# Designs tried in a protein design chat: miniprotein binders against a7ua95r516to809. Part 124

Target 1, 294 residues: a7ua95r516to809
Amino acid sequence: ASLSLLSISDLVPDLQFIFFWMSNAIEILYFIQQKSPAYMQTIELMDDKAGSKESLLSATISANEEAMTILEEVIMYTFQQCVYYITKTLYVVLPGLLDCNPFGTEPSSEQCRRAAGVCVCAVCVMPEAVRRVVSVFQTTSDLLQQYQVHSEIQSQMFAYLFFFTNVSLFNQLIDKGPARGWFQRSRVLQIQASVKILLDWAKGAGHNHLAQKFFAKFCSTVTILASPPQQLSQMSWKALCAEHPSLKPVQLHRILTQYQLMAELGPLPIWQPSSEDEAYIYRTVDLLESFENH
Short names: E, the ipSAE of ESMFold2; O, the ipSAE of OpenDDE; V2, 0.75 times the mean of E and O plus 0.25 times the DockQ between their complexes.

## First folded at step 8 (miniprotein)

Design da4
Fold by OpenDDE base, second read of step 9:
Structure da4 (fold): chain B 294 residues (1-294), chain A 80 residues (1-80)
Amino acid sequence: as target 1 above (294 residues)
Amino acid sequence: SMTYEVTIRTDNPEDLELIAFALRILAKAMGLRVEEVRREGDTLRVRISGTPEQVEYFRELVELWLKVQGIDARVEVREV
């Protein structure tokens, strides 16, 4: 009950505070890195009054390294806090993406209807469940830009958020999909369309490469499940492995087994794992993705 | 080493927290000892210990940092 009330908008004030300090800590770190060499040179050029110059230089180097370490710790801590809050919000909204029907005329949010100017922005035309997910990413992007966070840190943040999203969606689909009917072709096509909207947003936001990389496993799963039985039944195990290298043998085997059950297909010899993969298809520990492997 | 008081005044008191943080880090990075940081309204007072040369360089560095940040602030340094 209480988790469903947490919106990204509620976290914006806290996130703003964290992003402010993260950005400023990064800027100060770069400033020190740029100015420290010149400062060290000034010490080196000072008159050596009684051999104190080397001691002063050594002490200053050590102090400089300590200062940079503190800034790095601040950056890491603030980064982790941002990720924690954002992923908590994602955890709440991501399940809605799997249940979303993007082809349905779900009424636009009452807020967009009441504003006399129907915002025809790409976000306003999105299904509500997709819009909620995109809103988390967009808010994150806007905050990163507002506080002029270094591009490398932005990339790392989106990489992690996409990773988290992929793991969450993949694990939910594999674990709960059969019971919830998400493996039904009609439902899979809905999921595929919803994910496409998210990927299109990521492309528009300049994160196309990261999105393609980190969503590969979920996209591969959805692509297989969206494939017509007539087409998929013609593909060998080896061909499927080659086309979907992001899937482990155990994952591919599970997907195909569930597909077979859903499509009421008899056992397909062509999907039989190779002798090399046969030992791996029973490694159930590798079936679900871990959040720790990032 | 001698003790100095660095006074920073700004028309934007909201920046004083950031300035205080930056000053502490910059002073530390230069091997200066920060003894005290006080905020008095629109003024930040930082007590530091170091050599005259270190403190002069610190003043220049702080003024440069403020300029880079676009913060309009006046920096005064006095021996105490």
Scores: ipSAE 0.452, ipTM 0.835, lowest interface PAE 0.9, mean pLDDT 90
Fold by ESMFold2-Fast, scan of step 8:
Parts: C-alpha cells; sequence; structure tokens
Structure da4 (fold): chain B 294 residues (1-294), chain A 80 residues (1-80)
C-alpha cells in the first residue's frame, strides 16, 4: 500500500495533549522542588519527644525522591513522544527541499498568508517544499509557547530537530544525490538557497546558535558544492579540511569527487588527500551519519 | 494518623484529571498515603491518611498549586 504523507496539522491535537501533560509535569516538578525544603524544615523543627522525627524525615525524603522519579519519567516519555511524531513528519517532507527551486517560485498572497508562522514577505519567497518544513518547526515553536514550556526544554527539542534535519538532508544528498542529479551546480545553488531560508527562520526564532551547531555538516557540504570551480581549485585538501572540520575525510573525499565530476574538471585528481587522511578514508568509517544522538 | 477526605470542586471539570494527578504526586512528595481518588461530576474526592498537621499543610500546598496554575477550584477537607 502507498505511504501517505502525514501533515503536521493532522498531529496538532495529539501533540497538544502530549505537550499539555509534559508542561504540567514540569511545573509540578518545579513546584515540589521549591516547596519541599520548607516542609523538610518543618519536620526537622518537630519536637522529637517520641523519637519518631528521624524516621519521618527519612521516609519523607524517600517518598519525595519517588515522586521526582515519576515526574522525570513522565517528562522524558512525553518529550520523546513529541520528538518521535515531529521527526516522522520532518522525514517525509525533507527530501522535497532537495528538489525545489526557490528562485522561480511566485506564490499568491493567499498561499503566503495560509503558510503563516513567519513574516509575510519571507513566506512569499518560500517554495511549497520549504514551507512544509518551516511549518513543522513553526508549529513546534507555537506549541512550546502555547504551553509555556521552559526555554531549556525548548532548546533541547530544537537541538534534536535540527540534528535530525541535518542528518536526514546530509544522508539523502550523499546517498541519493548522484542518481537524482542533486550534485549539479544549478541544483546545489537551489539547495543552498532553500537551506538559507530554514537557517533564517531559525535565527528569527532565537535558535541561531543551535542551527549553526547542528547544521554544520550539511552546510559545509552545500558550501563546498556551491563554490565556483576557479575558487575551489585554488584550495588545498588541507585548507578544505581546516575550513570544514565537521566533515569526516571520507565524506569530504566523496563530496570533492562528485564536484570534480559534475564541474567536468577532467579525470586527474585535483584534491588529493594527505597520506594521513588517506589512511582514514580507507578505515571502516561509515559515509552516512547515524540518526542516534547521545 | 486519621483518614481525611479532600474535596475539590471546579467550574471546569476538564481540569479534574490534571488536578487528580497533581494531588497524587503532591501527597506522595509529602509522604502521605492516598487511599482512594474518585471523580463525581464537577468534584474530585481524595482520601488520604496522615496527621491533622500534615493534612492541613497538604491542603495549603494544594491551594497554592491551584493558584500558581491559575486553576479556579475550591478545596475542602473533612475527617472520615
Amino acid sequence: as target 1 above (294 residues)
Amino acid sequence: SMTYEVTIRTDNPEDLELIAFALRILAKAMGLRVEEVRREGDTLRVRISGTPEQVEYFRELVELWLKVQGIDARVEVREV
């Protein structure tokens, strides 16, 4: 059976339910953390004529720790559920970003307003595929704000979403790019412009630091592939490694090999790995990135 | 220790599930034992065992949590 494209809008009611419980569990955790010391002090100041104060305090500390554990588990599971459903939606819409053309897109004012979540002018520039990705991020931001989720948890969620997006885009480009023509210069420039729209959204949303950190690998890849031949040919392997430290030698080698082929720079290797890096390229190092995050 | 019934009445019954969860966790954090939790229309009834002093502190804690969350509810405590 055909795989259906799941819209983020279809998940909003379920996500609202999960965000509601996550937010309230966090609030209860902080409330207990703030109030427990005063209660413990009340027990400590108790007149211990019966010799029960130490036992009561110990039992209360144990019970308090159990309550904290329950809340931490609820927070963890609801956070993981949100991330799971949001990333599933992202995974389906992200490949479209690699095929869209932001330079030739002229949507109507109605379409721009319906895609809202960002400035109207920025929305009017976005291709449909980019709008779908931005919509997922904006909906997530809106839900976090609606339920007043603490900024640290908001940052953790966007850190994971950006990590996931980077891995997904990088793997798609490296694995399927040659067959799909994505390494052609015109396509790379389109990809670069689309990615810039996502990064500009992140900057406007207050997540520039996270975006710079977690998109580094894909941004390095696109930057190299978008470089003019006359400019890139003047850079040594060592200089490229220094400028793009997020790329593993095997990844950089694959990118440069595809670049040389697509730019029709002839069969003679231009960017030859150092003897040290050549050894790393031949080690058992996966070309593709893992979706697992520590 | 004695058994007490804590009754919460609200004009927004949709809040009762959250209130029940919060009361269970708050009671546990205080080392109080929850014997029963039941919903009756717009009211939540929680039976807890503890000393009069512990239960009164619990009532104050619950009322404070409701105020902080902006939940409009009335709390009553009686010995059963």
Scores: ipSAE 0.672, ipTM 0.922, lowest interface PAE 1.0, mean pLDDT 84

Design da40 (at its last look DockQ between E and O 0.02; V2 from the best seeds 0.00; counts 0 for: pae O 11.0 > 1.5, placed apart)
Fold by ESMFold2-Fast, scan of step 8:
Structure da40 (fold): chain B 294 residues (1-294), chain A 80 residues (1-80)
Amino acid sequence: as target 1 above (294 residues)
Amino acid sequence: SMTYEVTIRTDNPEDLELIAFALRILAKSMGLRVEEVRREGDTLRVRISGTPKQVEYFREMVELWLKVQGIDARVEVREV
């Protein structure tokens, strides 16, 4: 499709069309699965022509399997088209998540601790950039419900969307973060708060387990970057690798290097990679994640 | 085997594309040969080849599917 993706709402009519065909193909598949046994019995109850009846039954079974295959291909194709258009929309709106401020400027008195006239609180508001991302997920959820798509297929779709979001955010942070100041502590805390809004949405939508699984890499990255220097400087390379298994050695090395620079820390022997990991870091250039599903 | 023409008439012609797809798949699932599918305004005409018993069962399956989907359409079968 050559459509300009301005917003998820602009795609709703096209997505409705694709969901319509996916839903109907699923329904026809189910209908045939339910009715085929009765039909096969009617073939067996027809006039007894030894051999002819067996040939007709065999041909019918073969044709039935071909019909099922066609429906499965239609379902797969329409599913992939939905994922394609939705992820293309996500790709456009996701960078804004890394560059927005979810902390309010006017905190509620009920949320604030005051000492010597100082307010010690942060109020999270949903920025427009976060709302755009949530809108894509919510619209997808609404369409799946509108067309009564089975929960297993819904879970598979959100697994793909969360996987895509995680890879996109991670790659943008690692690749563009240094130039855009995203590794500054205050910016990292804003990113962490914005991601929390997405994770809270996922929990509310019944997808907490998928969100925990598929956001692991980006969440590990933000958790490390948000750690106080006093705390993080006490963790060894081996301990960090064990606590953050989703991160490849080259990725962890890049994160720690940026952290060290932003916190103005001198060289830390405790963060020295093992000889095996050092070889991997300096022999490979595979820093960014692939969008290919593994 | 004989050739039959299945005629579907609907007050909602926008449903005809879905109906045509469903009829082709249902016929194939039953081992019936679809020879021709034509749309003429509010009417869909499908030519199938099969035994009288198979075609009778096909008509019943099509009518049942239409009811399950909530589609208002009339089904007629003629030997040609």
Scores: ipSAE 0.677, ipTM 0.929, lowest interface PAE 0.9, mean pLDDT 84
Fold by ESMFold2, look of step 8:
Structure da40 (fold): chain B 294 residues (1-294), chain A 80 residues (1-80)
Amino acid sequence: as target 1 above (294 residues)
Amino acid sequence: SMTYEVTIRTDNPEDLELIAFALRILAKSMGLRVEEVRREGDTLRVRISGTPKQVEYFREMVELWLKVQGIDARVEVREV
C-alpha cells in the first residue's frame, strides 16, 4: 500500500471504531471492579449449606478474574491497534522536521501573506512539516476526548507516541545527519525551533511531564549541538554526562565528535571520557535506539 | 439453577451490539451461564442460567450499567 494513503485523516473512521470498543471495555472493566466486592460480600454472608459457600465463592472469584482478563485483552489489543495506525502516519511525517525551516524563507512567508493578506492565525505561521506532526497529535487527542477514554490510558498513548517520535528523530539525526548536513549550527538552530513548537503543543495539551520524559534524548542532543563553543568547551565529560543523563556514552561521544568537527575546534578531542566510560564509547550496537525499548 | 430470559428493548438499535457484549461479560463476571443471545430488530433476548439471587443481582447490575452509560433501554426478566 502507498505510504501517502496513511494520513491521519484517512484513518479516522478506523480509529473511531477502535476507540469506541477500547473506551467501552475500559468502562466495563472499571464497573466490574467497583461492583465485585459487594457481590462477593453477599456470598460471604450466606448461610453455609454443608460448605457450599466456600465452593461458590471460589468459583465466583475465578469467573470474575476470567471476565476481567477478557476485558484486559480487548483493551490491550485495541490500544496496540491504535498505536500501530497512528505511528504509521508519524513515521511518514516526522523526517520533514529535520529539513524544515521554522523561521521561514521570505518567499514562503510572502506567499502566505499574499494569499490571505496579513495572516493572524498561528496555523499559517507554523511550517508545513511541523503542522503535519502536530495534526497527528491533535487528531489523536481529539478522538481520545471524544470517546472519553480514561485519562490513564490517554497518558499511556501519548507516552508511546512521544517515545516513538524521540526514537525516530534521534536515529535519523545520528544516522543521516553527517550526509544531510544536519550538524551545521544554523541547521541545528532550525531543528531546535521546530521541536520547541512540538513541546509547546504538548504543554498546552496537558502532557508536559510526558514530553519532558520521552523527548529527553533528542532534546539533549539538540541542546548540546546548539550550545555556543565557548560554553561547551568549558564543560568536562563528567559534567556533560550529569547534565544529559539520557545519552549513552557512545551517543554523547558521537555528538561531541560531530560538534567539534562542525565548529572547527581542531583535531585533538576536547572532551575525554572517564575511564569507566571509555569501554563504552565505541559500542556501535548501542548508538541507535530501538523502537521496542522496554 | 433455573433458566431466565432477559429482554432488552431500545429506541437505538445500534446500541444492541455493545449491550450484548456488556451482558455477556457481566454475566460471566458473576458466574452465570449465557445459553443464547438473539437480536430481533430493536430487541435483544438473552437466556441465562443461575440461582434466583444471582439473576436478581445480574438484573440490578445491567440496569445500573445502562444508567451509567446513558443508554435508554428497558430490561425485563422472566423465568422460562
Scores: ipSAE 0.687, ipTM 0.930, lowest interface PAE 0.8, mean pLDDT 85
Fold by OpenDDE base, look of step 8:
Structure da40 (fold): chain B 294 residues (1-294), chain A 80 residues (1-80)
Amino acid sequence: as target 1 above (294 residues)
Amino acid sequence: SMTYEVTIRTDNPEDLELIAFALRILAKSMGLRVEEVRREGDTLRVRISGTPKQVEYFREMVELWLKVQGIDARVEVREV
């Protein structure tokens, strides 16, 4: 019940605190890693008066190792907490992306219009459902930049968020799509347009490669479903497998089967799985994506 | 290192995906090897490899995480 009301804006104070500690821990860890060798060398060059040098060196090594271990734990913990809160927010807003009609005159969010007049920013032109998803990613990006989080950690965070988003959207589309009418061509085109807006944002934010990699499965699914029957019916199973390598045989088979039903196409021999893939198309366990593959 | 099966059951199956995601992050952060993650209805099964101490710490962290999240889930750990 309480999750449905959680906006990313409500989490910003908590996220700020977490990002602050994460960034500080990374900086301190980096400092120790960079300065420790020089410090040890300085100790090694000291006059060995009364065996104090070895003891000091050992104590310094031990203290640094302990500090590094603690800092790594803090970084991992804070990273995990950030990812958790952000993914929780994504989970709430992502279903709206599948139901979004980007071609409809949905009223632009009142909030952007109120502050600066006719804002023609890309965000103000976005459908509300897409804007909500983008807002989560943008807020995350802004916080990471604000606290000067190391670029590698930023990349890892976006990799996880895109992975989560892809899995969530893909699973929802495959599982609920037929019942929700998301496999109808008109609805698929809406979904395709909405995802394109998200990908364009990711490109503008400097995460194009990550977005292309982690959204590949969902994008492939949408691309197949958006294809005209005349075009798709000319593509063999092998050609579709080659064109969409991110899809498992069971996934492709399910998509094509549902496409046939929606397009009122009879069985197409050209879409029959190869003898090699025939054993895999029945692995229903592999149908939905696991959050484990990241 | 020994292999353990971590079973998580929740009354809210919709949370299992989030739980699975969190578990992988936690396991990776602790240097645990995740060998297999399976979802069976309302149950998540995760096979991990590590020391007894690591796995106990993992349990504690998972339970803490679930608590912080307000997710009512039961965590069981079994050596396999």
Scores: ipSAE 0.006, ipTM 0.245, lowest interface PAE 11.0, mean pLDDT 84
ESMFold2 (binder alone), look of step 8: mean pLDDT 87; pTM 0.848

Design da41 (at its last look DockQ between E and O 0.86; V2 from the best seeds 0.68)
Fold by ESMFold2, look of step 8:
Structure da41 (fold): chain B 294 residues (1-294), chain A 80 residues (1-80)
Amino acid sequence: as target 1 above (294 residues)
Amino acid sequence: SMTYEVTIRTDNPEDLALIAFALRILAKAMGYRVEEVRREGDTLRVRISGTPEQVEYFREMVELWLKVKGIDARVEVREV
């Protein structure tokens, strides 16, 4: 199965259908919310000769709440379906970010080579593996804007997509890194450069805050691994925890163990956890992150 | 409680699925029960039941929603 043939474009028709109904459900919900106070007031101002106005108001409030609940469920369901389809494509393309080399490799296509002496198009200067991930994010952004989805929902969508990306990259690095050579310093610097391209996309798309928040664990990992040995070896465990609060003690311990091995700093542990953290560095159940959003 | 038939006529039948959905939800939000929804070509017929005192407000709300959405449609409400 060739990864170069896999794209989000195969899912666009399904996503268009889902975004259409999600967007309209959101708009109807806000329309009802905007108009409900005035409608309820018309009932409150009714002539109450029989004393049945209070029952009508109560029944109408209940019906109004039920209608809004139906819309909220439609919105939640359609949002979850969008996330499901989009993360399915992300899962397939994300591993390539850990293997790609954004340095020293020029675009090899004839179109990019002819442009080498003039302004190069952004598509030709981006590594293919990074381009595939950016394409998923960009297509998602374009669809959200096409259907005029409310900005709060757009932010929630990208918050989850960045969360998913962070968990996927972090878990693969921890699980597969030793076998794949991803802890070698030159490889870490390449990974760092690839992630910077994603962060630059997120900043340009107006999602910088979300990217900073949800990529923190993976970015902290790469920052530690990219640090020069002279600088990192002088930092205490407590200082590293303070500078990288997104990392759990078991995660930080694993990263430092791999760093010490790759930097050839000897077998004696350099970074020793505090007494408080020693209870946690053995919690291997906490090593990998969950894809559950809570 | 009285029964009404809401008739919506449009030159753009592709909008009828959205109109039917919106009308069902708006009716419920205003305390009307939707009894039946029937599509006849470019026409949507919906039977609702609820308080007669609020039926013109309901009609005005549907027309307002159609205008906000930019849907070109005619709305008629009659007792049945």
Scores: ipSAE 0.719, ipTM 0.935, lowest interface PAE 0.7, mean pLDDT 85
Fold by ESMFold2-Fast, scan of step 8:
Structure da41 (fold): chain B 294 residues (1-294), chain A 80 residues (1-80)
Amino acid sequence: as target 1 above (294 residues)
Amino acid sequence: SMTYEVTIRTDNPEDLALIAFALRILAKAMGYRVEEVRREGDTLRVRISGTPEQVEYFREMVELWLKVKGIDARVEVREV
């Protein structure tokens, strides 16, 4: 079996081992943080009969700081290993989300129209490509819960996974979209429906605030591309920038250019950048997103 | 400083790797030097240098950690 064929399920034993050590390192860190002050106080209250109490205290403080550093390094290393394996699996399955059709069988138009927002009755079966992505997130959530990893670390993990997913999807859509036909309106609507399934999963898992924050760029992109021409033609460049603050000027300009090229009926207005933004539109280095989150 | 042997015996040998890691970190946090850690079946033997008072405090911290963690193990200390 090839590494490219590995599913998240194939990595569960290795991830269980890593989460086990991460969880235990965190617990030992908390134990030492809680008990060290009492121990240090015991040293301070000792009779200094040999004139060595200050040396002993200083040596113990240094050793304690070294022990804490070792634990922090173990926690960081295990966290980074989990992120590495999980994101590597995500990277393989994410392109499928841009190619899948969540409406693979004809849904009832009446059922879809009746429900404003999420219509569970209209989409009874999750596409395989979407299911693979959701499985990665669900397995991660299950492992964090199984090993009782602190909620702060869990939030940090999903913040990064959502950030990674957003960047991967955005970059693939912008870079490969024209050649793959992903900017065609029918394909954009399919992508929007698939992304909605991921966002609904995140809401159900208690990560709605993280999903809203870290998917903002990709969601803005899909929202613009799914907009009817009548609605989009009423908006100025300034209004679009205000409504989609997560998009850089060069990114917004590229998206609008692709939208205009795919327009089949009637001319669309040319969206003119402000004088302030015009200089940045030609900075191609800023087009694609970095996987660095600072 | 004297040398002491801390012996930890558990009915769950699968816990020994975690116990060994915790002991090394706890000893370091308290300023102790761990000279040797040996595994012998269901038993872990740790050699540590210090004063009697220091080693007794270490034993108490190890027992407290085992209780907090929920690990059922017996801790014994002897001077070598």
Scores: ipSAE 0.543, ipTM 0.880, lowest interface PAE 1.6, mean pLDDT 82
Fold by OpenDDE base, look of step 8:
Structure da41 (fold): chain B 294 residues (1-294), chain A 80 residues (1-80)
Amino acid sequence: as target 1 above (294 residues)
Amino acid sequence: SMTYEVTIRTDNPEDLALIAFALRILAKAMGYRVEEVRREGDTLRVRISGTPEQVEYFREMVELWLKVKGIDARVEVREV
């Protein structure tokens, strides 16, 4: 199937298999970690018949470490596979979020209407493009809960997914935004509203802190672009840097430059980078975010 | 060290894959050499080498794990 047709629903059977093994591997690892000390003590209390006790203990310790290493490898592998599949689905649906008009009466998708009752759930009232993104996260959450995956692993998975989402959305906005008209105030407000729905979902799902942390760069970008010209033109470069510490100088400079173009503002001396930042605004290599930093 | 056969029987054959995995890992973690893991219908057979005390401890660990997982299975140990 072309990547373009891949839905999270199509991956659920494969993900279920992976989550099953991941959860059980984690559980066995913790079980071993909890019980191994008592077993070692049992060996230590055994009668030292012919000096073999130390050798047995050493061999058992080594075997235990190897078993734990195997489990860790299984956990890491299954985690990576989950992330790989989920991020592929995100990659497909995330562009739709930037083009979404959440204020438009998009017809509620037929799927929620098939339940005989007017489902007034927050998901049913979401724009289709937002719902598709939320569906990926919700499905992930549901699977993690279904298989009772350890909370730390759940947090790590959502951290990565939010990181990936932020990088993807930020890079698309910076790279394609000017050409797509996403820097226009009306479009920015649509993007801001769409992202707010996603953040509200993350808050409801118990991931508010992670969402705030990992979406900071994209949210800062959208906040700047959504600001009225009268307000933003009164903010100095230093004030903007302080207000939006998640943005690198080169990124902030690009955003402000594109904002000036879209708002038909002349050059604003107040937005001139400091002498300290002047060397950094030309580091175009730092303009887009890397997926490798996480 | 003597060779023992640990037999696990369950009414839920869907659990056998997980049980087999857990047995291998637990045996390894306890320093046992797993000689063979065989599935025969609803039964898993694991051959391990160790002392009587070690094998008894292995049985207890497996039974405890099964209990924690909520898997209804019977564990039998015999010298072979």
Scores: ipSAE 0.519, ipTM 0.852, lowest interface PAE 0.9, mean pLDDT 89
ESMFold2 (binder alone), look of step 8: mean pLDDT 80; pTM 0.756

Design da42
Fold by OpenDDE base, second read of step 9:
Structure da42 (fold): chain B 294 residues (1-294), chain A 80 residues (1-80)
Amino acid sequence: as target 1 above (294 residues)
Amino acid sequence: SMTYEVTIRTDNPEDLELIAFALRILAKAMGLRVEEVRREGDTLRVRISGTPEQVEYYREIVELWLKVQGIDARVEVREV
């Protein structure tokens, strides 16, 4: 009950605090890195009064290294905390993306309706389930930008969030999809459209390459499942492997097997794994993606 | 080593937390001992121990950092 009430908006105050310190720690670290050589040179140019120069230089180097180490720890810790809170929110909203019907005229959020001016922004026209996911990413983007977090850290943050999202959606689709009817063509087309909206947002936000990279597995799965039986039945195992290199043989085999069952297709010899892949299609341990591999 | 008090005054008291953090880290990076950090309204006071040369350089680095950050703050250093 309590997890369903957690919104990204509820976490904004805590996230703001974390992002503030993360950004500041990065800036200070960078400043120290840039100024430390000049400072050491200044010490080296000082008059060696009573042999204290070498000891001062050594002490300064050690102190600088310690300060940098602490700043790196702060950056890493704050980054991890941000990821933890944001992924917790994503965990709550992501299942709704798989159940979303983007073609339905679901009424715009009550908030956009109450504002006399129908905001026709791309977010306001999104299905509620998609909007909730996009809102998490947008809030993250806005906070990163507000606190002027270094671009590299922003990229790493989105890389991880997209990774997490892909793993979560992929695992849910593979594990629960057959039982929930998500492998039905009509439902797959809905999922495909919802993911496209998310990818379009990512493109608009400047994260197109990251989105394409980290959503590849989920997108490949959805693409296969969205394919008409007439088209997919003409594709060999080898051709499917080549078109969808992000899928492991066991994953592709599972997708095709479930597709076959859903489409009421008889056994298709053309989908038979190669002799090389035959040993791998039974590795059920590799079926679901791990969150630890990133 | 002598004890010095570095006083930072700003019209933007919201920046004082950042300034305090930066001052501590910069002092540590320079091998200075931070003895006390106090906030009094719009003023931050940092007590540091070091040589006169170290403290003068510290003042320069702090002023440079504030300038780079676009923070309008006055830095005063006195021996305590």
Scores: ipSAE 0.022, ipTM 0.520, lowest interface PAE 3.5, mean pLDDT 86
Fold by ESMFold2-Fast, scan of step 8:
Structure da42 (fold): chain B 294 residues (1-294), chain A 80 residues (1-80)
Amino acid sequence: as target 1 above (294 residues)
Amino acid sequence: SMTYEVTIRTDNPEDLELIAFALRILAKAMGLRVEEVRREGDTLRVRISGTPEQVEYYREIVELWLKVQGIDARVEVREV
């Protein structure tokens, strides 16, 4: 089986192995950092009858630094491997989030019940496409907890996963959205609801600050596209730029242009970029986000 | 400096790969030279060169690391 056909659950055994070594390398590094000062002090306080104390201390400091470098390389390598496997899985499942309908009327009858015409089970109303994305994040969280990975490393991993998700969703929407009708208001509202499920998961998992930071671009995009035309028409270009600082001028202009073309509401006002922004708007290389920029 | 053999015995041989890695890194962090690491069944043997004081401190650090990690293993040191 190829990675593009594997679910996150199929990768758990390989991820467990990598998380095991990453976690243990981190623990050994912290153990050495904590215990080394006492050992170095013991060397400094020893009787220098043989005249070798200074050479021993110097050699030990050098060896200690080499040991820490080896551990840092192991941690970096295993972290990169985890991220590689997890983001490969995310890349396959993320486009489905843009095509699903969280407002679907018939959740599974086995798990969900309606009360007074309202679904009472939030999990059962989650579209399968959104559930697949949440499962990747939840499995990552479970592995970090299972191997007791330090909170700093956990934060770094989710920062990268949220960054990757934001870039992937933004690029998919901008690049493929016009052809797939994703700029239509009804579709945008579905996308907004699906993204809210991911943000709610992140809040529940203790990652609200990271999610707010790293989803800012995609959330700004969806917020603009979900805005009524009358509301957008009352805002100047300068005001729109000020309210959406995560968007580059070329990105904001593209979003507004596509909104005008896709909206079936008659003529919309044309937003006028500043003279400074006009030059930047024609830089096609800045339209899509890079996965390497963080 | 003298040569010593540090012997680790555990009922969980699956832990020996992690223990071997940790013992190599801890020895290097303390400026001790690792001459040989040998694994046999439930036993790991690490030969190190150092002063008696350094090797005794190393034994204490190894035992402390095992305790902190919750690894059930017995540590013995002998001069070779």
Scores: ipSAE 0.709, ipTM 0.934, lowest interface PAE 0.8, mean pLDDT 83

